Miniprotein binders against q9h3h3. Designs and how they scored, part 51

Target 1, 235 residues: q9h3h3
Amino acid sequence: EDGFTAEHLAAEAMAADMDPWLVFDARTTPATELDAWLAKYPPSQVTRYGDPGSPNSEPVGWIAVYGQGYSPNSGDVQGLQAAWEALQTSGRPITPGTLRQLAITHHVLSGKWLMHLAPGFKLDHAWAGIARAVVEGQLQVAKVSPRAKEGGRQVICVYTDDFTDRLGVLEADSAIRAAGIKCLLTYKPDVYTYLGIYRANRWHLCPTLYESRFQLGGSARGSRVLDRANNVELT

## First folded at step 24 (miniprotein)

Design yM1
Fold by OpenDDE base, last read:
Structure yM1 (fold): chain B 235 residues (1-235), chain A 87 residues (1-87)
Amino acid sequence: as target 1 above (235 residues)
Amino acid sequence: DREEYMIRWKIMMLLKFANLLLERAEELKKEGSDPEEAKELLKFVQYLLQMAIRLAEKLGNEDLLERAQELIDRAQKLLEKLRELES
């Protein structure tokens, strides 16, 4: 992906974030209603802009499920951005370590596992598995993109509270694998999004922190997780 | 006000993305690429700018409104040119 593609995707994600979401909130809605909700709003049928015949008549940015333990806290994004601007002005070297430290200092620590799937039964089934894992407390929060007109892949995002907590990141991977997901997963901290750092950026920072590949017959986790920054396997 | 700051940030990002995508659409046109691709980009540009306008109105920020309007005008002009090429 070239720099333009990355920026385009970022723009799409931002627009989606700003549009209305279809949300199942397990904090306020009984778990027994999840199946009906999933049936009503299968991701493969929900359309980004509310196309005729879709379950939604209005634009939908994301379909999301909030777990019982979900607490929206983005940290001090304003402080993070100010510090980032100051850092750029200083001319000091910018490294992944620098960003990690900024994220920690300003408590902007959220990140997400990403999986891309073609629209259809497999996507809907995968989403149902993830949604159930969220409602059951194995995961905190997840979202899936609605179907876009271009017939592109849909993305499922599974969030963790702290990208610096390797154990937490790995636990989420395990939960995703336990839900039956076998595709490639990539993990991206949100700090990069808040700072406008995308693929092919001028600082040569890679927003992907971890990669998970499914492994048959492997460890109880069913995947191999690679630390992309250090090129070290964590599992 | 943190909320105001975040709204302003969002507007600025929307404008940035809109501008980048608009420039890409202009490049596609110049290169003689499929007009449909450029049109699709422009539709999305308009979508982003409408979001920016709504937020700018909420803030009462006339400067941001003006910037958004300028980009809308550019997008519309490019769209018109693309339509003329198809005729």
Scores: ipSAE 0.749, ipTM 0.914, lowest interface PAE 0.6, mean pLDDT 92
Fold by ESMFold2, fold request of step 25:
Structure yM1 (fold): chain B 235 residues (1-235), chain A 87 residues (1-87)
Amino acid sequence: as target 1 above (235 residues)
Amino acid sequence: DREEYMIRWKIMMLLKFANLLLERAEELKKEGSDPEEAKELLKFVQYLLQMAIRLAEKLGNEDLLERAQELIDRAQKLLEKLRELES
């Protein structure tokens, strides 16, 4: 794990957050328009900076679908960040438990399942399945990175409201698997992003809270989900 | 209040990342590494700093704007030195 590489990726993600997004918003757009939108903007062909021949002429940071129930609330980020500064100067140990408690106290509870796929049919098909699950109400919000470089994997993020709500996290995993996705999924609470804590950080915190592995025929649902913070299998 | 706070936080993060990447580009040049890797980092540094400048101007925050301009100057000087290696 290389701290520079993790922070370089975080910088790219932040720049993407701040560039324009291509959004299908089910709150204001009829569901019957989804298929045409997906065909116009496949994530394997939408380029990060608007390369010639791509469907977009301007930079695109993310391609996103908002569900009808999507109502974002990041919580008390200012209070969270102030408490984080106080914790760092207090001399108290910084642990996953103290991060969890800060997030709960300040209501910064959202998180996301992540999956990485190479550009091509599999990525576009997986994204289409996720996007439909969002519009149909099985998921609330998802986004996918555009194509930034040849051969580079892209990421699909599927958000949940509350990383402490294990049933809700498992239901999102199940909806992802129902879309035919069999790759490894990792789950990261948003609190780590707001505190600037990435892989290989100086506190040795692991931003991945849950991990989902697809298993054929061995489990009731085809997923084995592990809670890394509590060392507990949820399935 | 919350919007102004979040904009300030974004500027601070952009400056932090830009400085990190700039230091890496300086390190690559000192090591005698392929100039294209350092130039690629510097182009991204400039991209981050233009975002930071736009936000700092939106806030009217002179300190943050000065910090962003200082980093742009460093990045441009290094980019010019790397282009000299190609001649």
Scores: ipSAE 0.781, ipTM 0.920, lowest interface PAE 0.6, mean pLDDT 89
Fold by OpenDDE base, last read:
Structure yM1 (fold): chain B 235 residues (1-235), chain A 87 residues (1-87)
Amino acid sequence: as target 1 above (235 residues)
Amino acid sequence: DREEYMIRWKIMMLLKFANLLLERAEELKKEGSDPEEAKELLKFVQYLLQMAIRLAEKLGNEDLLERAQELIDRAQKLLEKLRELES
């Protein structure tokens, strides 16, 4: 992706974040209602802008499922951004390590596994598996993008509380794989989003920290996870 | 407060993205690219700017409203030019 494409996608994601969400909250809704909710709002049919004939008549940014243990906490984003601005003006070198330390200092530690799937039964089935894993407590929170008018792939995001907790990141990968997902996964910390750091940025920072590839008969996790920053396999 | 800060941040980001996409649409026009691509970008620009306006109104920030309106005007002007080229 070129710089423009990355920024365009970031803009779309931001707009989606700001639009209304369709949410199943397991903290307030019985798990027994999940199947009916999934049937009512299949991601392949929910449209981004509420197209005629879709389950939604109004724009929907995301379809999301919140687990019982979900507690939204973005940390000190304001402090993070201030520190980032100060760092840029200082002329000090900016490295992935620098951003990691900033994230830790300001407790902006959330990250997500990302998977891209074509609209259709496979997507809806994958989402159902993820949603169930969230409701059952194997995952904390997940969201899926609605269908765009022009088609294209939809993205499922599965969040973890701390991108610096390698074990937690790997456990989420395992849970995703256990849900039957076999496609490529990439892991991105939210700190990069809050700082406006996208692919092909001027600092040459890679927002993708981990890559997971499905592997048959391999590790107990059913995947190989690569640390992109260090180019080391973790599994 | 923190909430107000985040709203301001969101508005600024929306304006930033809108400006970038608008510039891209202008470039597409200059290059003689498919007007439809530029028009689609402009529609999204307008969408972003409407969000910015709503947030700016909520915040009561006239400066941000003005900036958003300026970008809307630019987008509208470009859209009109693109439509003229198709007629």
Scores: ipSAE 0.744, ipTM 0.913, lowest interface PAE 0.6, mean pLDDT 92
Fold by ESMFold2, look of step 24:
Structure yM1 (fold): chain B 235 residues (1-235), chain A 87 residues (1-87)
Amino acid sequence: as target 1 above (235 residues)
Amino acid sequence: DREEYMIRWKIMMLLKFANLLLERAEELKKEGSDPEEAKELLKFVQYLLQMAIRLAEKLGNEDLLERAQELIDRAQKLLEKLRELES
């Protein structure tokens, strides 16, 4: 993949972050209202810019569900970005290890499991399962992209609060699988986004830290989760 | 102020992306490529820049407003040139 494509996608994600979101917030909304909300705003029908006939008349950047325990904390992003600038000018090697240490030092520890699905019933069904898992407390927060005009694949993001807590990341994977999700999952720490590091970046860093594959046919363990940075199986 | 820092960072990223996409649109025109691809990029560039302007106005930052306006002007000139090629 080329660097322009990755940066173009990053620009689209940033614009989406800044447009209005459709949010079900379990902290202020009864769980009994979730099914009606899901039926009103299926991600395959909510359009990015408010097409005629859509449930939304205005742009929507993301559709999101906040769990009862959701407590946003981005950490010391300013300190992280300053240290990153200093590291780049130092001449020292830039490696996954140095990024991990920067993230730890500045408490920028959140990350997310990602899944990519074509628009349609399969996407809407997967999102509904994830949203219910969030409201029921098995997951903390998730979002899904709306339908783009060209009808490309959409993304569901399921957040965790600490990418260095491998047990917590694996527990989130397990909760996703319990919701019936069997597709490939990839995990990206948020530190990469705050530093502007995308696939095909000049440092040849892989922003995908973990991959999860649902095992079929005989494995007692369920998901197979691979650490992409070290090519080591975690499960 | 932490909130002001994050707003300024968002503006800077929007300007960076807008410039990247604008440069690509200029390249597409220079190559004689399909003008619809360049026009779609410029439409998105203008969308990003309107976001940057709204944030820069909220922050009261005249330098960032000027930078966004310069990119809007550049994008509009290129869009007019692409419309001329179609006629």
Scores: ipSAE 0.773, ipTM 0.915, lowest interface PAE 0.6, mean pLDDT 89
Fold by ESMFold2, fold request of step 25:
Structure yM1 (fold): chain B 235 residues (1-235), chain A 87 residues (1-87)
Amino acid sequence: as target 1 above (235 residues)
Amino acid sequence: DREEYMIRWKIMMLLKFANLLLERAEELKKEGSDPEEAKELLKFVQYLLQMAIRLAEKLGNEDLLERAQELIDRAQKLLEKLRELES
């Protein structure tokens, strides 16, 4: 709704990306160590900048869990960005369909489900559930923001490798709900971040591709998932 | 090459965000808003710019380094002006 707020949050996310991360990597760490790691680094206690009394003495940008199958691949970001500049010069219309095609052509297909939670036991419990789902292979990779100096909501990001694979995106939604999470989830393809497209952008594009709302009935997964680009319910 | 491209892109984004936040801090000062809000933004601007400087030095990219230095100078001057308002 507010362009400055969206870009300010994006700046904070980028700074966090570049600071050190606390990572549980299932590819190199036994699953039996997960519970101890979660107890040592609850997201409600790990501080963004290493405040006194926190488990970390240095800045932490993200707390993350990598699943056994995690294989990072950003795709052809350079080609994507070049094609984006050419498109803007071409005079052709810029639409959600155009961005989708650019992402497909350049294989920049990753995206993430986002959830925002207040600090406290509910956040730590939700994160623990997500982290276990990643280590058990139900999700591929997730991260959570640390506690900010003045509090406020924190974010859990659950990545999928292909936003065009609707079944895969819905499977991730279902795994998140199985962890007991009932809040609103929003899905953002990474292509928008690489192109610097945030809410309130000049093209009036909405970076949120899917929304998931928990419901007690309706679908087998217990969610109602809306495709925002086409205004079509997927569930 | 791909890694160097992504580092350069990160520097460009850090500079873009730093400039945006710096402009907001300048607006807050002009509006007569609480100087603490502007100072907090400037603290974060400096954080972003130090990241950009470290990456630009790693690449040896003097153009990006100079752009980061220019923004640091602007942020420092604004911070000093905000301190004068408190005196």
Scores: ipSAE 0.791, ipTM 0.926, lowest interface PAE 0.6, mean pLDDT 89

Design yM1
Fold by OpenDDE base, fold request of step 25:
Structure yM1 (fold): chain B 235 residues (1-235), chain A 87 residues (1-87)
Amino acid sequence: as target 1 above (235 residues)
Amino acid sequence: DREEYMIRWKIMMLLKFANLLLERAEELKKEGSDPEEAKELLKFVQYLLQMAIRLAEKLGNEDLLERAQELIDRAQKLLEKLRELES
């Protein structure tokens, strides 16, 4: 996708973040209620803007599930942004390593596995699997976009606390695969979003750090994970 | 305050995105593209700007409110022009 498309998608994501969320919080809600909640708000039927006849009458940005161990921490985003501005004015080279260091310094370390699926049974089934994995403690937190356009894909995001923790990233991939998801996964750190770095940016930075492909009979994880920055298989 | 900072940042990003999308809609019109595409884009622009206004009101930031309103006015004018072209 081109730069404009990337920015458009980023705008949509930001708007979604700001709209109300449908949340199942396992910290406060019994796990036994998950099935009823999933049935009430299937992602394929929940509409972005609360269309007539949908389960939601108001706009919904995301449908999310919080695990027992979920603790939101965005780090020092303000400091990160200030440092990023200073870096740009310094004339120093900007590399993926630079961003990694900035993220570490300011503790902006969250990232997410992304999967795109067409609306329908497969999406709802995938989401249910992920939601269960979150509630069972295999994953920390996940969200799925509601239905926005006819025929448009929906995205499931599965978060990890630290994109620099390779083992944690791989463990999340394994949990996703164990939940029955077989599609392509890409991993993106949130630091790129906070800095407004999208695809086809002027710095030629790739926001996607990892790619996971499902593999039958392969590794114990059931997937091959590629480090895109180094072009190295991690599994 | 970190919270206020983040709200301001969000507003600025919303305004940035709104402006970019508005400019794209203007380009689409200029190029003679399908008015429907531009109209849909403008509706989303208005949506973003409404969010920006709500947040700006929360902060009591008159400057951001003014900037958002200016973009709304531009979007509305463009939308009206596009509707006229379809008539």
Scores: ipSAE 0.740, ipTM 0.912, lowest interface PAE 0.6, mean pLDDT 92
Fold by OpenDDE base, fold request of step 25:
Structure yM1 (fold): chain B 235 residues (1-235), chain A 87 residues (1-87)
Amino acid sequence: as target 1 above (235 residues)
Amino acid sequence: DREEYMIRWKIMMLLKFANLLLERAEELKKEGSDPEEAKELLKFVQYLLQMAIRLAEKLGNEDLLERAQELIDRAQKLLEKLRELES
């Protein structure tokens, strides 16, 4: 993906974040209602802008499921951004390690596994599996993009609390695989989004920290996870 | 204060994205690309800018409103030109 494509996708994601969400909150809604909710709002049928005939008449940015232990905490984003600006002004070298330290210092530690799937039964089935895993407490929170364009891929995001916690990141990967997901997964910390760092950026920072590939008969996790920064397999 | 800061940041990002996408649409037009692609980009630009306007209104920030409106005007003019090319 070129720089423009990355920025375009970032803009779409930001717009989606700002539009209304369809949310199943397991903290306030009985788990027994999940199946009915999934049937009512299948991601392949929910449209981004509320097209005629869709389950939604108004724009929907995301379809999301919150687990029992979900607690939104973005950390000190303002402090992070101020420190980032100061760093750029200082002329000091900017490395992935620098960003990691900034994230830790300001407690902006959330990240997400990403998967892209074509609209249809496979997507809806994948989402149902993820949603179940969230409600059952195997995952904390997940969201899926609604259908925007015919033939366009939809994205499922599965969040973890701390991108610096390798075990937590790997556990989420395992839970995703256990839910029946076999496609390629990439892991991206939110700190890059808050700093406006996308693919092909001028600092040559890679926003993708981890890559997970499904493996038949392999590790107990059912995947191979690659640390892209160090080019080392973690599993 | 924190909420206001985040709203300002969001507005600035929306304006940034809108400007970048608008510039891309202008380039597509200049290159003689399919007008439909440029039109779709511009529709999304307008969508982003409407979000920016709503947030700017919430803050009562006239400067940001003006900047958003300027971009809307540019987008609209470009859309009109593209439609003329399709006629």
Scores: ipSAE 0.755, ipTM 0.915, lowest interface PAE 0.6, mean pLDDT 92

